# Miniprotein binders against a7ua95r516to809: the designs that were tried, part 39

Target 1, 294 residues: a7ua95r516to809
Amino acid sequence: ASLSLLSISDLVPDLQFIFFWMSNAIEILYFIQQKSPAYMQTIELMDDKAGSKESLLSATISANEEAMTILEEVIMYTFQQCVYYITKTLYVVLPGLLDCNPFGTEPSSEQCRRAAGVCVCAVCVMPEAVRRVVSVFQTTSDLLQQYQVHSEIQSQMFAYLFFFTNVSLFNQLIDKGPARGWFQRSRVLQIQASVKILLDWAKGAGHNHLAQKFFAKFCSTVTILASPPQQLSQMSWKALCAEHPSLKPVQLHRILTQYQLMAELGPLPIWQPSSEDEAYIYRTVDLLESFENH

## First folded at step 12 (miniprotein)

Design fj8
Fold by OpenDDE base, fold request of step 13:
Structure fj8 (fold): chain B 294 residues (1-294), chain A 83 residues (1-83)
Amino acid sequence: as target 1 above (294 residues)
Amino acid sequence: DPKEEVEAMLRAAERLLEEARKALEEGDFERAIELAEQAIWKIMRAMYEAEKYGTDPEVDLKLYEIQEKAEQILERAEEELKK
């Protein structure tokens, strides 16, 4: 099947299987970790011959350590598989978010299947492109809850998915933005609104801190590009660096250069990089974000 | 007129901002958040329409200033709800 046709709904059966094993492995691991000390104490209190008791204790310790190691491997493997499938789905739907117009009169034609009337739920009011992205995250959340996956693992999964989303959107915007017209202020405002809908969903889902942290770079980029020329032209390089610390100097310089071209601004001395940053603005290898940092 | 619509949205956002500020001052942080978010959404739409139809740059700057103030109210209200 072409990657373009893969929906999160098509992956649900496979994801369910993986989440089932992940959850069970976590539960068993925690059970062993919690009960092992008490079990060892029980063996130590047995009125058995010293040599038999020590051998049983050693065998029990070894068996528990081996079991824990295997369970940790299963958890890690299943986590990686979940992330792999979910990120594949995100990769397909994320480009649509950058082309989305949340201010457009999309005909309210898709009635929410749950309401006999116009559904006023946030998901049903969402533009289709945003809804597709949110659906990936919501399906992931629903599966994690359905299988009662430990909260720490849920947080790690969402952290990675938000990281992946930020990197993907940022890299696409920086690389393809000029050619696609995504640096036009009207288009930037659409992107800003589309991402706000996603962030509002994440806030409602209890992931506000993670979303803010991991989307910081993309949000900073969009915030700068959405700024009125009259406002942004008054901000110094140093002020912009301080306000947007998530951006590397090379990234900020690229954003400002593209903004200048788009807004038909002449050279702005106030945006000139500091002497300290001047060497870093030419580090084109640092322009795009890496997916390998997590 | 698109310009009149932008101006109407601006005025509506200013009202929401003022109501959000009052709610924040009164300690109704949930209401302050709701009102600030509504203001931000109106401003974002107004900015888009202003850009699309080529409205007065002064209006665009004013929309930006209101957005910044609404975001500050939102942040403060959210911080107070976490305590």
Scores: ipSAE 0.756, ipTM 0.926, lowest interface PAE 0.6, mean pLDDT 90
Fold by ESMFold2, look of step 12:
Structure fj8 (fold): chain B 294 residues (1-294), chain A 83 residues (1-83)
Amino acid sequence: as target 1 above (294 residues)
Amino acid sequence: DPKEEVEAMLRAAERLLEEARKALEEGDFERAIELAEQAIWKIMRAMYEAEKYGTDPEVDLKLYEIQEKAEQILERAEEELKK
């Protein structure tokens, strides 16, 4: 199939192989770290009739150190390979979130209002663009569980995937938004809803804290852009910085500039940067986020 | 009538918000979360429909206020449930 339509399911066989080796390496490493003291104790209790006890102990220590080094390298390499394949899929599907309409059903739905104990997304059809992103996250979660990958490594994987998602969406919005009409208020409201579907998935999957941390920049951006002019025009630069600490001065300034264009507002005195920030609002080098922040 | 539909969604969200507040106060945190989520989704749709069809700024501000209150209830209920 076309590269632009590659789904995570096409990569599952390769990911299964990589997760298999990662999980095994992790388990062996933890076994050595947790059980090595007991083995060393059995060597200490051994009768040293031939005088080889000290040599055996030294060789055992050296072998354990070499094995742990190799296993750490395997874990790091397999983690990087998983991230590489998964993020290639994410890179292709993420821009669609900025163009989709999550409100495709009737404005009022009695069935959605009467759904018992479930979120609206559970009872309503998920937009295709959102479904593609969720599928990447869900497939990754299923594979991590299938291969019993240690929970700390699972958390690191999703931390990176959410970081990557945030950077990709933020950079696309900032860079392409003016030309694509993505700063129009109706579009921002659609983006807000689409992202909420992703955040709800992360919460249900047990990754809420990671999502809140790593999506903060993009979510702050959308929150500001979605705000009514009457509310936002009453907030000073200092108040906005305090409410949205994830945004750099150049980023906040750019977002407010796009907001002014969208709402057909001129510059507002209350939005003038603090004296400390004034030097930094045009540092274009700081505008876009790096995918290499690790 | 888009205006009438937005107003109906606003009224429904206000009812959900009040019920969520009561559930939170009574310590029924799962119910508070459920009701707050329903209010949030109702408000997000209402804001989109209002913007699409050109509603006035006062409705826009009211919808935003309800959204903020519903999210605060959701946050509080989730914090209490973790205890």
Scores: ipSAE 0.771, ipTM 0.930, lowest interface PAE 0.6, mean pLDDT 84
Fold by ESMFold2, fold request of step 13:
Formats: sequence, structure tokens, C-alpha cells
Structure fj8 (fold): chain B 294 residues (1-294), chain A 83 residues (1-83)
Amino acid sequence: as target 1 above (294 residues)
Amino acid sequence: DPKEEVEAMLRAAERLLEEARKALEEGDFERAIELAEQAIWKIMRAMYEAEKYGTDPEVDLKLYEIQEKAEQILERAEEELKK
């Protein structure tokens, strides 16, 4: 009954149960899809004794349709339950990424030296906040492999987890960023490094394409905010939209507004939205992302 | 001295970038990736330290340019290795 059930390690037994049944349902569904045409063909080759061939074909079609419907519902339900439990743990740990310092108080070269014999990037010691998020992803990956869940379902699982992470981080930044100082460039550079660690995990785990697709909005936001003023001020609204298609006009406008405030820049004519986009920069309904989107 | 520290990281990143470029040209794509990643992390740290202690705009732009070049090498090497 405590919040300790929000840790991924405490959820493993429940997740093992759910993954076991999901994997079984997927295997049965695949079998029916692959073998059903062949069985229907053998019925067509049967002698039509007393007209039972037509009845057998009808019963086979009905049984296959009912079985596939039930299995698809089981797969969807178990997938949703996995996502529910895993994202509840992500919900708890993700905000810490926005507040941590992945660089520490000194250059990471001494941390790399102390970790001698381990080939890691300049960030040799993963900050606790980042480690907690990676632990959720890694535990999920380990369980999916342990139960040999079909690779397409594994990809869909991580697509959703990356989508959830992107939405959560983006919404937190937009909503809480001004009050928390998260738009200050030194903080954005810290956030960028923390996200780089997650992206590197995804690449090493074989999910680079999914991470690039589903982290795009948050990564674009951080990329813009991290850019030097002398470079960003040379990019027009049109160029920024083209380079960052994942950002809606209202989102890009809000990001640039916060950038101007933190960099103490006045309004820049080249950041004026196009006439088409001008209608959309104040659509508050489009500012935050929905967890219901795909 | 923070400025001296940033300049040392910049010089280290430039050396890593040059080695990454040579590895890419020689077809050693895994080595090019390793070196480009090391350069990127060094630059990210340098940009953070420069911003923390006050950024010289010329240094900031130079760090940005090296970062862009390292990312290009990384992307190219990863495409070649995928083949």
C-alpha cells in the first residue's frame, strides 16, 4: 500500500505474469493466421459426404473468427496493462531528469579515470535521476526478451514508452519551466546531456529509429533552446519549422518566447510566423501534448 | 580557471574531431563513431562550463560548429556501418 509499488523492481512479478499471457496469446494468434488457410484448403479437398463439407467450413470460419477476436482482445488488454504499470513508474521518475546535473561539479575526466576499464562516454557516472529512467527501460527490455515477446510487439511497447516519455517531459517543461528556471540555457544544456544518455541507451538497445521518431518533439525543443543566440537569431521562422516539423506553431512560438526572455533578446523580425502559421500561434489547445496521441 | 578549462576541452574536442574525420575517410566506421561521440560529449561539457561562467560569443559559436561537424561524422559513419 505504499508508493514503493511504483518502482519497476517491485512490479516485476506482476509484469512477468502479464508478459507470459501476452506472449502465449500472440503465439496462438500467429498460429491461427498461418495455418487457417491451409486447413480451409484441406476441407475443400474432402469428399462431400452427406453435405457435411459446407457445415465444417462454416464452423471452421466461425471458430477462427471467435478465437482471433478473443486473442486480439487479450493481447490488447495485456499490452495496455503492461503500459499502465510501466508508465506509472516512468511518471514518478521522469521529472527528475529536468532537475539533475549530468555533468556533476567537476569535469567528468576524473570520473572516467576512476571507472578505468569501462568504455563509456565522458559521462562515466550516470546521475541517479537518469539511472532511474534507464532502469525502467532496461527492465522492460529484459522482460520482453525473457518471455520472447514477438519483436513487433516489443517495438510497439518501446514506441509507446518513448512517446509517453516525450509527452511527459515536453509538458513538464512547458508548464513548469518558467517557474523552475528550466529555460535558462545552462539548465537546458544539462537537460540535453541527460536526454543524450537516454538516446544512447535506446541506440545500444536497438531502438534508435523509435527513439528518433518518438522523442522528436522534446529533442527539437531542447536543441532550439540550447542553440547559441548568434546562431539561432539567423534562423527564420520558416527555417525553424522546416528543421523541426514535430513542433506545432503554438509550441515553437512558446519556445522562442522563452528563449527571447532568457537570452534577453528583443523581438526578432525573422521569427515572425508565416501568415498561415500566425493564425495558430495562440491555439492553447495545441500547446500541450495528449497522452492519447500515437 | 574556467576559461582555460573550456579552451582545453575545445582543443581536445578538435583533436577528437580530426581523428574521427580520418577514421571515417579510412572506412573505420566503428572508430569514427567512438571518436565522434567522445567529441560530442566533450563539447557538451564545454558548452555547459562556458555558459555557467559566462560565454564568449566566439567560443560559443566555435563549440557549436565543432558539435555540428561531429554530429555529421557520427551520422555518416552510422549510415555506412548499417550497410
Scores: ipSAE 0.772, ipTM 0.932, lowest interface PAE 0.7, mean pLDDT 84
Fold by ESMFold2, fold request of step 13:
Structure fj8 (fold): chain B 294 residues (1-294), chain A 83 residues (1-83)
Amino acid sequence: as target 1 above (294 residues)
Amino acid sequence: DPKEEVEAMLRAAERLLEEARKALEEGDFERAIELAEQAIWKIMRAMYEAEKYGTDPEVDLKLYEIQEKAEQILERAEEELKK
C-alpha cells in the first residue's frame, strides 16, 4: 500500500472499506457463536436414520469451525491494516507536538476564558500541530462509531494508538531533545499543555482509562521535567520511582540528568539510585521503547 | 509588565480554585469540574509566562501548589459525578 498519504482525511475511503469488512466479520462471528448452540441442540433432537443425524452434526461443527477461523483471520487482518494506516499518519504528525507553542495561539486571555467553561484553549483555538493529531484520533473514533464496531475492538484500537503515540513522543524527546532544546523548562511547559489537550480529548471520548495507562511513560517524563527545582529536589530516587513506575531506571536517570543540566543543578545525593537500580541505570538497550509491545 | 501579568494570573487562578472548592462542597460537581479546569489552564499559562520572563522560585512553587490542588478538586468532582 502507498505510504505517501499526508493526512488522515486522505485515508478515509480506504479506512471505510477496511472498517466495513471488519464490522461485518465481527457481526457474523457473533451470530455463529450465539446461535450455533441452539441449532446444534435442534439437530440432537432429530430422529436418526442410518447415521444422518451424526453426519449433519459433524458437517455443522466443521462448517462452524471453518467459518469462525476465517472470520477471526479477517478480523485480525483488518485490525492490523487499520492500525498500520492510522499509525503511518500519526508518525507524520506527532513530531510537531514537540515544537509547537499552544500558548501563543490563544486569541486573548479574557476572550478565551469567557467563551468556554472547560478547557478554553481546546474549544476556541488549537495549534495546528495539535489539531493534526486530534484529527487522527477523532476521525478514527467517528469511523469506528459509524460502522458500529464492537466496543472491545474500539478499545483495543485506541489502546494501540495511545501506546504508539507514547512511544513515538518519548523516543523523539530522548533522542532529539538535547539538540532541539526540548529539555528547556519553557519548552517542557509548552509540551505539557499540548499533551493536556490530547488527554482532554481522550477523556471526552470515553477513553480516559486507556490514555492514563498507555500515555503513562511520556506523561511521567513531562511531569518530572515541568516540576519546579525546589519541589523536585525534595523527591528521593525511591519516591520518584514509586510515583512514576512506568519509567525504567535508565530512563529516569536520563531524565534527571537532563533536568540537572537545564536547571544548572549539581549532583544531588537524594537522586542517587538504590543499590538494586544502580545495576540498571547504564542499560542503554532499555533507554528507548519498542513499538512491538504493549 | 510580565511579572504583574503573572501575578494577576496567579490571583485569578486562586479565585477559580476557591470557587471550585465551594462548588465541590455544595455538590455542584459539573461546575466544580469547569472551574478546576479553568484554574489548571490559567496556572499552566502562568507557569509558561513566568519561565519565559524569569520567575521568583517562591512564585513558581505557589503556581505548582495551586495546580496540584486544582487537579485534586477535578479528580474528586469527576469521581463524584460518576456515582
Scores: ipSAE 0.770, ipTM 0.931, lowest interface PAE 0.7, mean pLDDT 84
Fold by OpenDDE base, fold request of step 13:
Structure fj8 (fold): chain B 294 residues (1-294), chain A 83 residues (1-83)
Amino acid sequence: as target 1 above (294 residues)
Amino acid sequence: DPKEEVEAMLRAAERLLEEARKALEEGDFERAIELAEQAIWKIMRAMYEAEKYGTDPEVDLKLYEIQEKAEQILERAEEELKK
């Protein structure tokens, strides 16, 4: 099947299988870790009838260590497989988020009521493009809960998915933004609102801290681009660096340069990089985020 | 008129912001969050409409200021609920 046709729903059976094994492996590992010391103490308290006690203890230790190692490998492998499938689905749906207009055509007079982090108000019909992204995360959450996956592993999963999402969105915006018109302020405001819906979902799902941390770079980029020209033109390079510490100098410079072009602003001396940062703005290798830096 | 609509949204967001501030001062942090979030969404829509239809730059700045204030109230209220 072409990658373009793969929905998260199509992956649910495979993901269920992987989550089942992951959860079981975690449970068994935990059991061994918790019970092994008591079991070893029991062996130590047995009468040494044949000098076999030490050999039995050694064999038991070795077997437990081997079992734990295998279980850790299974957990790591299953985790990686889950991430692979989920990120593959995200890769397909994330571009639609950047083209989404969440404001719709009708002025809805109804108040957005956020219950449980999902705006379920009749007014906030989540745009289809945003819903597709949220559905990937929600399905992941539901599966993790269904299989009672350990909370630490759940947190690691969401951390990586948010990281991946941030990198993907950031890189697409920086690379394709000029050609797609995503640096137009009206489009930026749409993007900002679309991402806010996603962040609101993450907040309602209990992942607010992780979402804020891992989306910081994309959010900073969108915040700068959404700023009124009158406001942003009063901010110095140093002030912008301090306010947006998640952005590398080369990234901030690129964003400001594109903003300047789109807003038809003349050269702004206050946006000139500091002497300390001047060497870094030419590091084009650092412009796009790497998926390996997590 | 789209401009009048943006101004109406601005006024509505200002009211929500003030209510959110009062709720925060009263220690009703849940209500403060709700009101601040409503203000932010109204402002985001108003900014979009303002940009789309070409409004007064002064209105755009005012929308931005209200957004920042609403975000600050939201952050403070969320911090208080974690204690």
Scores: ipSAE 0.754, ipTM 0.924, lowest interface PAE 0.6, mean pLDDT 89

Design fj8
Fold by OpenDDE base, fold request of step 13:
Structure fj8 (fold): chain B 294 residues (1-294), chain A 83 residues (1-83)
Amino acid sequence: as target 1 above (294 residues)
Amino acid sequence: DPKEEVEAMLRAAERLLEEARKALEEGDFERAIELAEQAIWKIMRAMYEAEKYGTDPEVDLKLYEIQEKAEQILERAEEELKK
């Protein structure tokens, strides 16, 4: 099936099955971990009248270790499958976020009621492109909650999904941005607002810290590109490095170079890398983010 | 006039920023966050309209300054709610 036709809604039945087994495997694993010491103590306290106490203890230990190992494998496998399917759907919808104009509709006069999760206020006419991205995350959240998946696994899932989203958006912006006009300040402001809607959703969903952490690189890139030329042209390379520590020197240099071209500023001496960073700005292998670093 | 609209949004954001600052000083961190976020959204829209229709560079700088101040209030209020 062409990946281009895969929606999150089409995957819900398969994801439900995977989340069911993941949740059950976690529950059984924690049960074994919690009860195993008590069972071992009970066996240890039994009178050795049956001459099989040591053999029973050894067999119980071995059975628990084997069961725990299998359960851990099931949890890892199911987690990986969930991430695989969800990230495939994200990959399809994320490019639309970069072309989105959230300012095309006037906010309705209705007060934004922060309901828990998606701000359903009529004011937040969420652009369709943003809504598609949010729908992937919301569906994931709803499934995790429906199957009562352990909070640690939920956090790991969202951490990875935000990581993937940041890497995907960052790489697309750096690679295709010049050709797509995404470095034009008006387009950058649209991108910034679209990402803010996503971050506001993440905040409402209780994932604010994770979202801020994992979107830092993309947000830093957009913040620099959204800056007025008059302001940014006064910032030194060192100041920009300090303000945007998530950006590698090669990444910051590329962003500033593209900004110079789009703003017609020419080369600015103040944006020249330090002598320490000069060797790193030519490491083009480090320009794009890797999906393997998580 | 798009220029007048940008100036109106600027003035509205300045009022929201002042209210957010006051709420922060009063220890109403939730209200400070709400007002700061509203200010940021007004500024983001104003910056977009300013860029789209062309405005005075001084207005663009003022919008940026208000955004930075609103973000600082937001950050401080969020830090206080975590304590």
Scores: ipSAE 0.756, ipTM 0.925, lowest interface PAE 0.6, mean pLDDT 89

## First folded at step 14 (miniprotein)

Design af13
Fold by ESMFold2, look of step 16:
Structure af13 (fold): chain B 294 residues (1-294), chain A 83 residues (1-83)
Amino acid sequence: as target 1 above (294 residues)
Amino acid sequence: DPKEEVEELLREAERLLEEARKALEEGDFERAILKALRAIIQIARAMLEALRHGTDPEVWEKLLEILKKAVEILKRAEEELKK
């Protein structure tokens, strides 16, 4: 009901305008970068009249650099504006991903009901909450392709969107998870399936390596929480740090504490932090991630 | 006034565009490149100011017109220099 709940579809005209000008600036910058060695060389080789050609060459070098600088500023500004608008939409839709059931509540057939313990329902139906997130990513991808934005800029855009998504999901899980019951095993498996759908989208869109890099913290968290107790209990703190380098000691400690509570493994701590990490597991300032840290 | 600043940048870009056009017609392709680059600088500054503060649709149309012409001159002058 509030205006803060705008869909990505409402922003498409504004995004089209911004992408149009960004794409023009990129195209011009690319032309100058690719062609300037040639025309600078030609101007330099015309050395029959000293002073005049040296002045023209010097002026052209200066103009060339200034043009690239201001075009880069246009590109940076338009890029930031796109990210700003898109992430505001993501901020609204991402919380629902933690609450949704990708397996469905009422399977439509006996085969679907019997397979409720596997990801068969996820193949048949995409939950609305996941669909809203995918829609943001897909609309962004479509616009970038429509305006033929350079592939390196497209990659940077999705790196930011995946980073934002990871931070948002991780912070909400850590901060709200106990009160919302998100550490219960059935919920962890539902969250894992929902994230799988996002990762599959990223792979199909050609952004697999970016998703692997920038979703790492949230994915590590869910992987730990989904692990069988027999396997996880056999792993030392150092082994867990090595398998999950994206997690800070305070974060890993919090996740393992919630895991032990959920799995009813008793009150005695199972995982002993290394001597190096002991001082860091109490750094609550490091528990939640900053949206400004990339 | 941001609106006045965009319009001033546009007027300077138009002046530089005319100089670039004359240089191209005279076969002074090196100078045409310089003047086209300078026009692009002014129009890119106008674009950035217009993106930050907004401007009228008619001003955006003018920005695009001048940008396209300056880029065309730059490309044509570069092509001629390769001969």
Scores: ipSAE 0.787, ipTM 0.955, lowest interface PAE 0.5, mean pLDDT 85
Fold by OpenDDE base, look of step 16:
Structure af13 (fold): chain B 294 residues (1-294), chain A 83 residues (1-83)
Amino acid sequence: as target 1 above (294 residues)
Amino acid sequence: DPKEEVEELLREAERLLEEARKALEEGDFERAILKALRAIIQIARAMLEALRHGTDPEVWEKLLEILKKAVEILKRAEEELKK
């Protein structure tokens, strides 16, 4: 199937199946982890047949450890499969977020028009491109809640999805941004507004801390690019490094170089990298983020 | 064949569950726990193989059924050990 046609709705049946088994495995693992100390102590305290007891206790410990290990493998496998399917859908919809104009009168989605009442919910007033991204996260949240997945696993899922989203958006902006005009101030302000809607959703969903942490690099990039030339030209390299610690020197240098070109600014001595950072600004291998570092 | 492996794991799990049930009825709660845990090991292996390679709907229903039975035996045996 063409990746371009894959929607999160098409994956819901497969995701439901995987989440069902993931939830069951987590529930059983949790039960074993909670109950194992109690029955182990009881088996240990029952004095009667010392030799048979030691063998039974040892066998029970071994069986308990093996059961937990295999259940963890089931959980890990199902988690990876969920992430695989969800990230495939994100890969398709995320480019649309960078091209989105949230200030335009985009016609209200046809789906909200079919309901005779103007739905004024926060999702219905979102631009279509933003709504598509939010729909992936909302569907994921709804499925995790439907199957009562443990809160820690939910947090890990959203951490990874936000990480993936940040890497994808950052890499696309750095690589394709100059050619697509995404570094133009008007376009940057559109991107900033679109990302703010996504962050507001994440805040409303209870994932504010994770969103702030994992979107830091993309948000820093957008913040720099959205800054007025008069303001940004007064900031030194050292001040920018300190204000945007999520950016590597090579990344910051690339952003500032493209900003200079876009704003038709001459070379700014104040943006000259420090002698310590000068060797790092040429490390082009560190320019784009890796998906493997999570 | 992955399907044959899943079925073999299920058969072994069912055997272990029957041993666990008998131990529970005999009041050997420690043995019931051990046998139920061993059954869960086989069920979890079967689940993993089925998730990787797919299996028939009837096999998934059976996996769920025997998993519920294994957990029920564990719960009951644990409760009896606390008395």
Scores: ipSAE 0.803, ipTM 0.951, lowest interface PAE 0.5, mean pLDDT 90

Design af6
Fold by ESMFold2, look of step 16:
Order: sequence, then structure tokens, then C-alpha cells
Structure af6 (fold): chain B 294 residues (1-294), chain A 83 residues (1-83)
Amino acid sequence: as target 1 above (294 residues)
Amino acid sequence: DPKEEVEELLREAERLLEEARKALEEGDFERAILKALQALIQIARAMLEALKHGTDPEVWEKLLEILKKAVEILKRAEEELKK
């Protein structure tokens, strides 16, 4: 609950407790939902010898609905608590992805280093910044599986975590990228490689479709920035919009402006917005993404 | 007082479960289901309050015990009703 607890490992006992009660609430809710038709049918067919059948049925319907409502509140509250703790940790570790060099050497295993001699084996090496993010996702996945949380809830949690990750990375790249040198081509290629490691993790964890959906804006940005100048310069604005529908006109315009500057393609704009988009390329209110989900 | 609220909810749940148990023993399985569901409402409310405001470990253990009793009575009444 405190900002001093920014490591996912330090939060595991609290998360275990919350997941335990979340999973219990989910299990009971599904039991009631599954059995409710049978209860009601049996009461409807009951002999009304004491004149109380209608009262019993009405009370049972009411109690069933209220129990389900309160259990849904428990599930929602515990879900929100998990998301709060986990995203607080992600917020701290995500900026490092933009600064790290996944092509550099960082020992991750003594056995891998011995097998490869002095050279680094790509299978065994993961930059610490990427490892910290993967650790948050992996720990979350392990907890969800440990407590047998319903698959739909697991998907909703990772949908939000990937959404949060996308917004955080995109906003920092757009906002801080010029000052931090993140639009330099060598840096973009390093960022692209780091994101690939995250996407590979998501695919191996069974969340590929969620990652593809919720990382689309950041991935489109990196893909454009990583394109060879000869190839990108031959693409029209219309073609770029069609290939990258997740990007708003103001966002695409900003990305292409930075690309042209860093590729030293001269001051004259290469990509001319369509007449429809021209009204929107300067809407700076739309440049950064909101963490609100709708 | 959140801790007192949780304990009051659990006391009410226990009263309702005793009624459910008696109904089950008397063969009134429909009323046993009703009383078990009513107890579960109190248990779920206690759980929500305890999650929001905290409570003692002893109260959490009692909450789990009472929850298990409610689910067992509900399952048993449902099984008997199918006969």
C-alpha cells in the first residue's frame, strides 16, 4: 500500500492474500450461477401445502441476486487492488526499457557464459531493464495460475497491464525522446529489440493476441522509426495511416518529424498529410495517451 | 467501527447457518437453500469490509470457516433436493 514497496517481490505476500480471496469469490459466484436454475425450478414445482411457496420463491430469488451482486463487488475490488499494486511497480521499471541496450553483454547465467566462452549467448542474456519488466509480468502470471483464477479474469488483468505498459512507453518516448536521444536510429533499433523480447514473453505466456492489440500504438511508432530511410521516404502519408491505424494524425506527424530530423533528410517535409488529416496534425491535446480505459 | 461490523456480519451469518442446518435436518431443503444464501450475503459483505478496512487474523480464519460451512450446507441441500 506504500510507495516504499516498489518491488514486485516485496508485494507477493499481499498479492497472494488478495488473489486467495478473489479466487474464492469467483468460485462461489460461478457455483451460485450454475445452480440457480435448479433451485428455482424445484421451488416452482413444490407443493404449496403451507401457502408459502410464492414467498419462499421470491425470497430465494432476492437472496440469490443479492449474493451474486456482493460477490461481484468483492471480485471487482480485489481486481482493482491487484492492478493498483502491480501497475505501481510497472511504472517504476518501464522507463528503463527505453535506455537499455539488448545487444550488449549482461551475464544472466554462469553456465551460459561458460558454454559460449567470452561471447554472449542470446538465449541466456536479457538486459536487466527488460528482465525487471518481464519479472512483473511473470510473477503476475504465476500468482494467477497458483490461485486458479478464471481465465477471463486473467485475460482482463493482462489486457490492462499491457494497456498500461503501452501508454507509459509511448508517452515517455514522445515526451522525452528528443531530449533523451531516443529517436536516434541506433537507439530505436535497441528499443525495437527490447520490445521484441517482451512480445516473445507474452506469446509464450499465451497472451499474444492481447499484446498485439494493446501494444499496437507503441509498436507502430517503433516500426516507423526503425524503417530504412529509402523505404520510408517512398511511402505516402495515406499509406502510413493505412499501415498504422493506431496512430492519431498528430502522433504520426510528430513521429515522422523526428524521423526526418534524425535521418538528416532535410528541412522540407517529405510526408504531406491528407486534406482530412491536416486539421488534426497540430492538436497537441491529442499527442499523449490517457491511462484511462474506455 | 469496521472490525465490529465484520464481526457482527459473521455473527448474523452463523445464526442464519444454524437455521439452514436445522432446515436441512428437518428435510426442508428449499428453506435450507434460502438460509444458506442469506448467510452467504452476510459472509460476502464481511469479506468486502475486511478487505477494505482490515481485521485480525483470527477473524479471517473464522470468516473462512463460516464460508466453508455455508457452501457445504448449500451443496448438501442441493444434492438432497435432486433426489
Scores: ipSAE 0.770, ipTM 0.949, lowest interface PAE 0.6, mean pLDDT 85
Fold by OpenDDE base, look of step 16:
Structure af6 (fold): chain B 294 residues (1-294), chain A 83 residues (1-83)
Amino acid sequence: as target 1 above (294 residues)
Amino acid sequence: DPKEEVEELLREAERLLEEARKALEEGDFERAILKALQALIQIARAMLEALKHGTDPEVWEKLLEILKKAVEILKRAEEELKK
């Protein structure tokens, strides 16, 4: 009940606070890392005047290492908290992406109509369900930029969010797709168009390579399901495995089985798994993706 | 109490920063750096505890103030060591 009402906008104040401290901790960590060699070198070059140079050097090294370690813990903690809040919001809005019809004349959201001008920006022309997902990523991007978070941490954040999104969408499609009709060609084409809008956003935001990498499994699934029967029925199991290496044998087998049912195709010997893969297609534990292996 | 722990860490950080400031004024830049780093350890611990358990707005303001002081001492000490 309470999760369905959570918007990314409601979390912005909490996220701003966390991003502020994360950014400060990162800035200080990088400052120490850059200056530490100069400090150590200077102490090493000092004449043995008052107190053992060795004791001061050792104490400074130890203090520097401990400070860096604790700052890294602050960064990790704040990063995890941001991911936790953002992924909760994604969890709520991602199912809407699979049910979205981007080709329908859904009335332009009333919110853009209140601005006196027809905003023709790429976000305003998006279907509402796609816009909600993009809004989570855009808000995250805006906050990271607002607090001038280091580019490496930004990349790690988006890598995880894209990973989470791919796992969530893939698992939902495999588990619920048959029952919800998401394997129907018309629905698959809608999903493909919706995902393309998200990928185009990621490209525009400078995250094209990360998006391609982390969405590979979901995109492969959608690509197979969107393929015309005449084309897909000519592809062997081995060819499909080679073209879609992100899919495990059990996953590919499940997708092809559901495609066969949806397209009312008889048994296709060309899709028969190899003798090497035959044992793996029954490993149902590997069917759904895990969130733990990131 | 996590709040009391944060306040104790900040008090220790302020003590260490005062030692760092004195060392800087005396021209002992190496000692100033050591004491400022020791202060940063306490500040970072206070940050982590405050983030996990929450603290009062005044404590967050104080945390930011002393953090800026620690970084300023480190910057000044480094600049003097390069001369």
Scores: ipSAE 0.819, ipTM 0.954, lowest interface PAE 0.5, mean pLDDT 91

